# Designs tried in a protein design chat: VH-VL binders against Laminin subunit alpha (LanA). Part 2

Target 1, 191 residues: Laminin subunit alpha (LanA), of Drosophila melanogaster (Fruit fly) (q00174r1585to1775)
Amino acid sequence: SLLKHVSITTPEFHEESIKFDMWPVPADEILLNETTLKADFTLREVNDERPAYFGVLDYLLNQNNHISAYGGDLAYTLHFTSGFDGKYIVAPDVILFSEHNALVHTSYEQPSRNEPFTNRVNIVESNFQTISGKPVSRADFMMVLRDLKVIFIRANYWEQTLVTHLSDVYLTLADEDADGTGEYQFLAVER
Key: E = the ipSAE of ESMFold2; O = the ipSAE of OpenDDE; V2 = 0.75 times the mean of E and O plus 0.25 times the DockQ between their complexes.

## First folded at step 1 (VH-VL)

Design b5 (framework fv_burosumab; at its last look DockQ between E and O 0.03; V2 from the best seeds 0.00; counts 0 for: pae E 9.6 > 2, placed apart)
Fold by ESMFold2-Fast, scan of step 1:
Structure b5 (fold): chain C 191 residues (1-191), chain A 122 residues (1-122), chain B 106 residues (1-106)
Amino acid sequence: as target 1 above (191 residues)
Amino acid sequence: QVQLVQSGAEVKKPGASVKVSCKASGYTFTDYYMHWVRQAPGQGLEWMGIINPSGGSTSNAQKFQGRVTMTRDTSTSTVYMELSSLRSEDTAVYYCARGDYVWGSYRYFDYWGQGTMVTVSS
Amino acid sequence: AIQLTQSPSSLSASVGDRVTITCRASQGIRSALVWYQQKPGKAPKLLIYDASSLESGVPSRFSGSGSGTDFTLTISSLQPEDFATYYCQQFNSYPTFGPGTKVDIK
């Protein structure tokens, strides 16, 4: 994948920003079945001291769907192949980005170097914060989801990580017509 | 004016390595990505990979993984492409080409080097 | 990987003719398509980007159209300097090129 330096600030919180590098997930490495977005991609040469992210872009998320991702689950698996040891990097695990807003999620769990790491994030406002660490209202959260441009998935946890493999990326939808049920549908992406 | 000047023609034996250079001028070297594209005689264009001159990070086409290495030297505004374990099928003109990379998109190549002919023969 | 095909592989035309070249993608690429012109012994030259945007300095007789999987390059009135090979390229994923279309003089 290809490294790009990114810096995000929110207009409401001018004093704080987040800086990282991004590698986009190639469209041709995502296999689509009837209801599932699945990525199987290996990031090479993450040999840097800065946070790095896979970028899952708008065209892979929102091809034919006018349905909100609110209440759904984002799940993914990372596998790290190490050749060098490095210091732990502190960074959020998931970033939801729209044109004018960015919201971050930080998981408690830490991956181990030679074991698969599976993360699951429920897409509701209580699981996300502003870059400055403030809570998010339902209205602000929905604004980001309606104009979602990129979902960033953290790719490195240690300085000088050589290889990170991203697999089994799923984004599911909650059934918005169901009262009190938790039944989900997968977001379908077509090419 | 933007100019990309490549090193001269090379003749190599199978199993050898070749290192091609591309010197940039007329713009800020670290503001644009650099790609490598090759063309076998009488054939079409084949993308090999991309390097970010600012940080030195690279991404190579699957076909060339493990035997292509891209590097740069910011003091001389030069990018390098080294291809190892050469085969007769690697006989081609190798181009460097300036491109952009915008929000996950590799875009297009607006300026190209003149090309370097690499011949692999026993 | 996204594969591109071009048709025809070659054509013969006269000065003043309208020439159309098509490029088809193996999957949808939105408008992420570029056209290049290559003359013998020379590097490719950018003509059209984002499927239909004309590069600065390129004559207005060149135009591009299409979206999704089907794209066309049109030369409205072929000139002597337009005899060349034309390549399409996609950038919706890692760059890939079409096999080229050679435009020869009749």
Scores: ipSAE 0.005, ipTM 0.481, lowest interface PAE 12.4, mean pLDDT 76
Fold by OpenDDE, look of step 10:
Structure b5 (fold): chain C 191 residues (1-191), chain A 122 residues (1-122), chain B 106 residues (1-106)
Amino acid sequence: as target 1 above (191 residues)
Amino acid sequence: QVQLVQSGAEVKKPGASVKVSCKASGYTFTDYYMHWVRQAPGQGLEWMGIINPSGGSTSNAQKFQGRVTMTRDTSTSTVYMELSSLRSEDTAVYYCARGDYVWGSYRYFDYWGQGTMVTVSS
Amino acid sequence: AIQLTQSPSSLSASVGDRVTITCRASQGIRSALVWYQQKPGKAPKLLIYDASSLESGVPSRFSGSGSGTDFTLTISSLQPEDFATYYCQQFNSYPTFGPGTKVDIK
């Protein structure tokens, strides 16, 4: 199965670590179809305004060695519905979670309410930082990729989010012949 | 070692409520889900519900919606399950069970309490 | 809700016998299938998870197989201590259990 493990989690950010609290939602409620995940925020506590994330590593790579992801792009489309009275939630857009470390990425472009948003994150150290906001060396970044446990993609950006759909998640690998010139090989979920 | 110790047997009348406790030890309490499963005498296992590590979210089987409440007390590493509006068919052994998971999915119940017998009789 | 069925409901076998128990799901559950052993008066014990992964400490005579809708628990050589009821459980949706298979030792 291409979607062996999918989850929605709420992170607790600590000084040097992130603890993820998975929503008690079964996989068949998260998997809308073969390419789309769903987060229903109406299932949350009314006063829970914390960020939430989709866990999608197996969905993306289906590989044991994730080092090959280096230089590639994580691409996805996010669509969420929400009311207009909520505040913006400040949190990373993507989290690389390994056995030993967590790295976070914040995109310049942010999604708007009720509109599809396509994001692309280049999997390189310069696009990530530690939880404390420190830069990451290539060596450390590669270690995170080597020991990568899960990739988290943000599911909510505003308070009073109702439903979020995550779709068309891809990992595009840098073309070996292009040497970073913007040519990519697209990897989609293997069916 | 991981241990789940449940409260003692209960005898209740129809219409009453029962609250069963499950004290956990031997692991980081706030890292695992806890489930409740019951078993009527001579019958199979029936999943009742789940409470997440933080205790801020629960999900119950449809059969028990509106009657079951699960809570957690981090300070005492204890999980509670309260079942209201008891009826005779609620007579069963109630188990707490620690839920293991991988990123994205529940996997199994790796540790169980010893069970709490709840008898509902007029 | 996903329903699980088991076959047979009960069986009797001798020490040393190969025992096979099947579990069928009403819909595809991938490999989200678990097997438990329960002895009288005791809580269930985890045997197999993810359809085929053996829990630590469980004897190697126990094995699980299957995917999708059909699953099998096998005891390669039944031992006296294997007298118990065996349950399958799925986690693809909210948990549900099979009705159980009682194994009696001859």
Scores: ipSAE 0.158, ipTM 0.732, lowest interface PAE 2.9, mean pLDDT 89
Fold by ESMFold2, look of step 10:
Structure b5 (fold): chain C 191 residues (1-191), chain A 122 residues (1-122), chain B 106 residues (1-106)
Amino acid sequence: as target 1 above (191 residues)
Amino acid sequence: QVQLVQSGAEVKKPGASVKVSCKASGYTFTDYYMHWVRQAPGQGLEWMGIINPSGGSTSNAQKFQGRVTMTRDTSTSTVYMELSSLRSEDTAVYYCARGDYVWGSYRYFDYWGQGTMVTVSS
Amino acid sequence: AIQLTQSPSSLSASVGDRVTITCRASQGIRSALVWYQQKPGKAPKLLIYDASSLESGVPSRFSGSGSGTDFTLTISSLQPEDFATYYCQQFNSYPTFGPGTKVDIK
């Protein structure tokens, strides 16, 4: 729910790291409302079809240990508009960006134009890979969570994307049993 | 050279389960998604689900939710598909098929196993 | 779910003929389309991905085109080994396959 320290970035993938080019758009113009972010691709130069990402973890805070998120879920909803033609843009869906490492997640399910897409990613090492696609040990994964700086959520999937909305972004703790109601605790985007 | 070798044909009764294996060789097993696709006799192809062999995460087609379980054994480079509560309409050839590199997002199948016929009859 | 149709459902052709097969999607799928060849008793074989890209080792007589909802597979000059059933597949969402087009010897 607390998305006040957000960004839009375009990654440049190197063999061992990711460099992000921050969009020159202030957070106030990214925030559509308290629960929804907007990426307006018509503001980019013509024919710039590089992938772009919402940065949603508050990175103005001092380092924070996110080990308690292990086993929980990252949940979010995407909705985008686009032209009817164009190629798929190959890129990961979620990037966990830490001080010393970046881990990526690729969901099999993909959003379709003009239809809400809800994704839920269990925060465990088996759902993530290194930039080069290699497996991640639990120890290395926990190190990334300990030093986590930003969670990036992909904003475009196809060429000719016009506007993407990201809504209802939550981190949850591990699933918990309830008195038949099925509830669990969420972590807001921290600051 | 990439090879996917599946277990042999099976005959099952309605209500039983079947577990089909698919052994991969000729590439790094954990670098590529594995899919399961079936084909009823004289009919077209139907996607069943996907497994990431690196950590074992899966996503199943809605039609098979609750009936299909996919697992893998990285020490033998083998994936498994188990289909439970079999019905006569589950009679089909079941294929394992290698997807794209796990970092990629193209969902096409470049190498296929030879297929496993599963016949469900009384 | 995204439904694919193929036209024609079957055709009869001679070696050397030019063959075209159409795949139509129920909604726009951009370029997320794949073509496979399947011979009786065998697994499908990948021919074309991303609508127009040839898989390694596939002869150049095969080509693909189209985007959005309408896609075409073309075989410029049929060879004896090309008599088979051809399937399209989309990956704009979870995979679905077209019903197939059978190419028979005349």
Scores: ipSAE 0.006, ipTM 0.558, lowest interface PAE 9.6, mean pLDDT 82
ESMFold2 (binder alone), look of step 10: mean pLDDT 92; pTM 0.928

Design b6 (framework fv_burosumab)
Fold by ESMFold2-Fast, scan of step 1:
Structure b6 (fold): chain C 191 residues (1-191), chain A 123 residues (1-123), chain B 106 residues (1-106)
Amino acid sequence: as target 1 above (191 residues)
Amino acid sequence: QVQLVQSGAEVKKPGASVKVSCKASGYTFTSYWMHWVRQAPGQGLEWMGIINPSGGSTSNAQKFQGRVTMTRDTSTSTVYMELSSLRSEDTAVYYCARSPTYYYDSSGYFDYWGQGTMVTVSS
Amino acid sequence: AIQLTQSPSSLSASVGDRVTITCRASQGISSALVWYQQKPGKAPKLLIYDASSLESGVPSRFSGSGSGTDFTLTISSLQPEDFATYYCQQFYSYPTFGPGTKVDIK
């Protein structure tokens, strides 16, 4: 089935874990290929420097096929519609969250204020780290994929980002696993 | 323990390209960002750009946009910086430098530097 | 781009002197300021990060202070090995460096 849930959170990062509360995005605000972080969903002040994230529930979480994501690519587009001002916030761009572990991917590709920004992350252990920055074994990476609860996608880069649009979220399967087929649209919703 | 070892000095003619390498050891290559910084003889430091070795994503200073390309090879823990359409003003020592990516700590400072690669552009 | 200026551009000092170098940013950068030492023919060496945090292995005679737009590096009692050029750098946005301050022996 298609992805039906998007949440927003401002997690607190600890040396080996994250803590978060999730705010669901109302169904009326989830469109095919699109969702938005609005100011009224922001849980932080400008001086807080805590990053905001979209939480998307992977299509694979609804099936016994979590490992098929290995070697694929996660791609998404961000577009900011409010002003950018203030300090750059240092934070991971993608978090793979399970009950037992959280793995992070960090990119220094800073988005443009006036243009859509597209990021792409290959889903293999060498592109992720533990919260403390340690490397991840394939066994540990696969354990997270087996119990994957949420994929967090970074929603802000500067202290004063107020409105962020997330669109075109796709998971592309690896050639050796996909037989040349398969793209999963995380934000597609059938109402 | 941590070492960044760069390729040797280069002499190029105007209009040529140069590709400098930086081999990392003593740490997990994909856990830190890598930057390139240059210094013309007798002058200050100039930031050129950054690469995330984990995904290969790059961001370059606007002054070098269209002329600089940064790549990495995870199998050899090596970062490359290629600068094209060389001018005499590109004569400089080119450094690779490492920065942390940890989200619970401030990043953007360069804790380890390569020894530098002298690139001379002359006719 | 955020511009950094340093003062003085150069100074002459004797062993045992207190040396103060300032760095000013063209806009507020919070505490996102770093100090490096560079000796002739060598790569820069990290001294202080996040405006006031001393890097491990750096002598305690080095200290940093400031926030916003005005920052200071202080060497409380200059040693022979401290004669070098000192650079500030910001990481509030894409990195930029100050022009450097050369500390020469009298």
Scores: ipSAE 0.007, ipTM 0.496, lowest interface PAE 10.8, mean pLDDT 78

Design b7 (framework fv_burosumab)
Fold by ESMFold2-Fast, scan of step 1:
Structure b7 (fold): chain C 191 residues (1-191), chain A 123 residues (1-123), chain B 106 residues (1-106)
Amino acid sequence: as target 1 above (191 residues)
Amino acid sequence: QVQLVQSGAEVKKPGASVKVSCKASGYTFTSYYMHWVRQAPGQGLEWMGIINPRGGSTSNAQKFQGRVTMTRDTSTSTVYMELSSLRSEDTAVYYCAREYYGSGSYLNWFDPWGQGTMVTVSS
Amino acid sequence: AIQLTQSPSSLSASVGDRVTITCRASQGISSYLVWYQQKPGKAPKLLIYDASSLESGVPSRFSGSGSGTDFTLTISSLQPEDFATYYCQQFNDYPTFGPGTKVDIK
């Protein structure tokens, strides 16, 4: 792919009534410090030998930039339906993208081929580093969260043709009641 | 109150499979992740995997790949863990545990735990 | 995967003693560490979360400290009911447990 910029359309959603598919983008085509971000929220087949990502934009989070005031957890599930004859691709599982900087998560375990992969990431400075591999202070981390534009979730782990579905995406805030109030969710539908 | 109640002890032969249940009550079942942890006699705690009760998605520890299956039934607020191709080394107490998070804390912890299910694998 | 080690693997102590157990992570986990107590035949019980926060209902003689890679659980004055195995666990990624520290009677 020759994409020179990222475009994202902010979705409208109602609890459990609207579902969105995410569109993966190759990692080397993510434009840092871009002033305009737009992405198509449509699932597509990934067929290159480079890492690809789903761009997630949470409407409520981006309206208020509140994640910087509360601790939180990102959770999601990847469903792999085809295409696993290639080698493993080395890339971060999660990228936090802001107007100022991008922070990358360190991957610990690779998912099993052709099986669903549920991941859960605490959104704190110790889980992230700069794209150059340097540690991030809490103050710098919170500045990124305040201007957070996109959370990129890795869509492929192996080379060759891959169809990946992203589902069960949750952003859970620490200051909630016992029933999960403050949860942000996007539901993905398999086509 | 909030509690997890597991099925009773099982005795199985090598090569068989076992399915342990964990019934949740006192909270919204689909709002919290559920984990499975086992403990062989005299040994430490070993994490087996996680299930999201809302969507049913799971992730298992590499050691159990191909042998463990976790499922749930939202109508009964019950999570299941099935382990196949049992070996003597699978003799252990199996626990379910809810992943909880508290107000004012950016951490999660296991609360509550099920009472445990003893699975004995012997000829 | 993040690996946790505990020291000592076991210790013997008397009622009234100060007991210190350490937990070390293979990489930085901020304060995303919890401590559990387990008595024979029972499920583990939460003692400390967020490295240093005492769970409601847990006696004040228990305390936790540390951040990053090195963590400590302290029992200021050991009581008879405290003889148990203690486990550290991280929630920085998928959960992993330390091997446990058994606290026995001298």
Scores: ipSAE 0.006, ipTM 0.501, lowest interface PAE 13.6, mean pLDDT 72

Design b8 (framework fv_burosumab)
Fold by ESMFold2-Fast, scan of step 1:
Structure b8 (fold): chain C 191 residues (1-191), chain A 124 residues (1-124), chain B 106 residues (1-106)
Amino acid sequence: as target 1 above (191 residues)
Amino acid sequence: QVQLVQSGAEVKKPGASVKVSCKASGYTFTSYYMHWVRQAPGQGLEWMGIINPSGGSTSNAQKFQGRVTMTRDTSTSTVYMELSSLRSEDTAVYYCARGGRYFDWLLSDYFDYWGQGTMVTVSS
Amino acid sequence: AIQLTQSPSSLSASVGDRVTITCRASQGISSALVWYQQKPGKAPKLLIYYASSLESGVPSRFSGSGSGTDFTLTISSLQPEDFATYYCQQFNSYPTFGPGTKVDIK
């Protein structure tokens, strides 16, 4: 299996900064198979209201191809398979994290409790904000993509979320001229 | 300007159903959540549920599960709340209210614009 | 469910007075608290969101403060149009409202 590094984490938001506390769950405990990642919240207390995220790291994107994601689409599917009662948790759906900045996105379409949720986010500055809610210039957006450390995908929406599966994670890689030359699948089996 | 205009007052018998409408204007209908909140005479406010007008997904407060159904019509920018098996305790003013937004990136379950309210009276 | 309490349940005040209303949550809600004003026969009106952010068009005599479990709404110089019932509401989980505080003329 040639999977990229994955983690579960809970962010603390403070003005222009994010601090991440990774759940002390080994990556192998959240990996269900090569095409699906599992976040098992049964290891947490039912009353935990913190937002949690799948952290996906594309080592290929993190080399010399970070900017090739500009203008492409991040698409993924979430399945909430057990224990999705309780309080709604307010948090962004996607975080682009770099050492210089963190940019957040909240999608207009939100999941229902017992249905698969497929989300698609166009990777352009107009779909993201700073932590403080300021608009992002293209130059600032490209700086984040150049030094992209992690893409965080939200894993829980309700306080009593018990199991969430993440699958079908794709990032369209665009030419520097926005030609759109292909797709990269974060969770894939290499043959 | 943002406006939420609700249907008129209803008088129902116990066991009946009522369907209240809320027509939105002055903003992009599918970009904000819509909530329903009720208030019994002389009492406080009680949240009933939420609908995402874009996909039609809903989430209802536990005490109303099985009795409340929320729907929307994107062609008319209208949301609907249907409450079935009415009891005298359901006598209240029912409000639709638009979900707020803190910054453009954070949709939040507070209410920045409210409909005028629809009085539903349940009596025999 | 997160429970909200308000104190006082009612108060009597005169025009020009400083009025303070408190809201307490049964558990931590960070800054996920809003304040509404409701006049008889009318829908509630948003005053303050995220504990301390003043809604556009709301007079600056209204202010909010607090975080975690303890929150305050202050009206620095009460005007005749401010006699109303005030509600706090949390949105850190499914929305719940406080029982309201009625501000009556003295």
Scores: ipSAE 0.005, ipTM 0.467, lowest interface PAE 14.0, mean pLDDT 77

Design m1 (framework fv_modakafusp)
Fold by ESMFold2-Fast, scan of step 1:
Structure m1 (fold): chain C 191 residues (1-191), chain A 122 residues (1-122), chain B 107 residues (1-107)
Amino acid sequence: as target 1 above (191 residues)
Amino acid sequence: EVQLVQSGAEVKKPGATVKISCKVSGYTFTDYYMNWVQQAPGKGLEWMGWVDPEDGETDVAEKFQGRVTITADTSTDTAYMELSSLRSEDTAVYYCARGRYYYGSGSYFDYWGQGTTVTVSS
Amino acid sequence: DIQMTQSPSSLSASVGDRVTITCKASQSISNYVDWYQQKPGKAPKLLIYDASNLQTGVPSRFSGSGSGTDFTFTISSLQPEDIATYYCQQYRNLPLTFGGGTKVEIK
């Protein structure tokens, strides 16, 4: 199904079995290989000071490697339904994650407490950085997009337990020839 | 060029309130957080808080909550830090410093004001 | 709050010496640390951002390294104009926190 409305929390720990797309791990602990990422799925040390992310599956782009996300527009809306009990967390808003690299985006506009937040990100190298903040070349950016495994969308902005709803997740592709639509929606898969 | 220009030195009595200004030029005021940093004589730097000039949202360090008010006036491109109930230990140099609220943007405090000396004495 | 422990608190070295300052975070901050130089009577100046990147206009003798909890700032060949106090600062989480500073003096 299409990802329209998903409630998540910042749990104290999470189980290895994922029932919806959520990754309660800090960005600096999202490592660049599958084995390391899997080890973090059993973390007992998740706390509210760490950023949490929705993992958005894009199996269509991963199954059809002649369709590129490059130049596409990612848009989504976050709804905050609970009070905010702590300090603002400094973390990226979007992470492009591949087997070998992770690239991050921090949006200019940030959410206000208890207000809906709509974000739009054009998928080009100038909008992303390495985790250390260095610019990314076109070649390195294309390598990440070619082997893209997941797009992480930030789920919390303030410390303490929050309820965040993610809705209206769209990726509009720049490739107008792809299936005649030029637009794809991410699919949330229960696991 | 980017400049942050702070108001002049202040001498205050205990219990008084001080309001320091930081006028910016050379960039779009609403594109950066404006931070305030306290430095007591011979001591290190301590972050007090920030304001986002675009929407007026603020975050204040716990030590200063209830005593500090940080504001921004976009019509004059000026940020303000008001500290109330002054004590002798508030004697310090106060700096404004712009910072990107972008995670991984490459620099946090790339431009600083020249500092404002506040002396609290009885 | 993330605590930044900086060492040493002061040092004296000769012109041309290699100077190393360390900063330890109480929890992982990835690379979200900047280094500042403050000369007597002046505002701090950004030298290094994101742990290892040299700010534009800053001499190449300054460098930074590290990730996670342990960070190092180095002056490869100390010059007279480098007399200052140096601070690390994390920006991974609010509140933003600074190290205690390292005062560098020339013999």
Scores: ipSAE 0.000, ipTM 0.455, lowest interface PAE 13.3, mean pLDDT 73

Design m10 (framework fv_modakafusp)
Fold by ESMFold2-Fast, scan of step 1:
Structure m10 (fold): chain C 191 residues (1-191), chain A 122 residues (1-122), chain B 107 residues (1-107)
Amino acid sequence: as target 1 above (191 residues)
Amino acid sequence: EVQLVQSGAEVKKPGATVKISCKVSGYTFTDYYMNWVQQAPGKGLEWMGWVDPEDGETDVAEKFQGRVTITADTSTDTAYMELSSLRSEDTAVYYCATRGDYGDYRLWFDPWGQGTTVTVSS
Amino acid sequence: DIQMTQSPSSLSASVGDRVTITCKASQSISNYVDWYQQKPGKAPKLLIYDASNLETGVPSRFSGSGSGTDFTFTISSLQPEDIATYYCQQYYNLPLTFGGGTKVEIK
């Protein structure tokens, strides 16, 4: 059975880099193997004033199939609960992370408190930018996809977020024939 | 052994305030939300609110807002639920409850206290 | 508020019978449902978490299934000690809400 780990991290954003206290390591370790993710137990991390992210670790992305993501769609559903106290947290919604580069995406539609929100991001360079907001060339984008280590999905939008649920995470592959791996790659179990 | 031990039964007059305690042992108090649940005689379970003992942050159900105060004292590993302006319909058993861990360190945890009966009568 | 509609409100069955209780959420809640057993005069006890996972120490005759809006709790072979009221509960959104309960009795 395919084992996956999902973590919550609160990275620090610098001019063109992201810093971690350590590499994305599960703060609340969640072991996945076609079973339910217990993301509701990450409440304390999502109450931080800093942006928090679900980090999806998938050994398959590191070994094969990462280039087939180009032109595909990343889709996921978020549902978060928060009070009306605290400030809005300004942060990108999706981060494609490699050891030498990180690319960010901010979606046009943003989620509301206490309401399910489904996001869909087409994986092409025009939908991403550098941490500092500069445009990304196709060559730079392909370099990140070739050495993709983790995809971060935003977990908080407001200070004092009580709980954030992540479910229905899918990555559609655009180049089905090249690797014969199929149309859809599920990056995290439903939760 | 993991235990939630609640204070004893209370009899109060209408308009009074009652404060119920829930002392925890056998786990790290600040690791879990502590919930409070009301059960009127012969009725079902109704969630009142919760507290995060680490930060003292609370959320209280609309029905109880303005009358319920939920607090936690980490020096004694005790959670409290205070209900003011008591009415006859507040006659109920009140439970504190939390959830067990889902990981390899699964707790053989009874997630509920034994309950505290509150009777509001003139 | 997410409303949890539980059915039936009560049932009577014989020892060894398969007992099924259903719970319907007013909106999709994925699998964020727990099931509790409450015996008369006692506090509730967790039996099933996340719709289908058996809590440690709970007999294997208890099971849960479902996702989205429709959830089922089953006792495969009813025992005398299973006489109790059973509740579903959602934790997808605040406020946390319980079903109305199902009272299970032996006939």
Scores: ipSAE 0.000, ipTM 0.442, lowest interface PAE 18.5, mean pLDDT 76

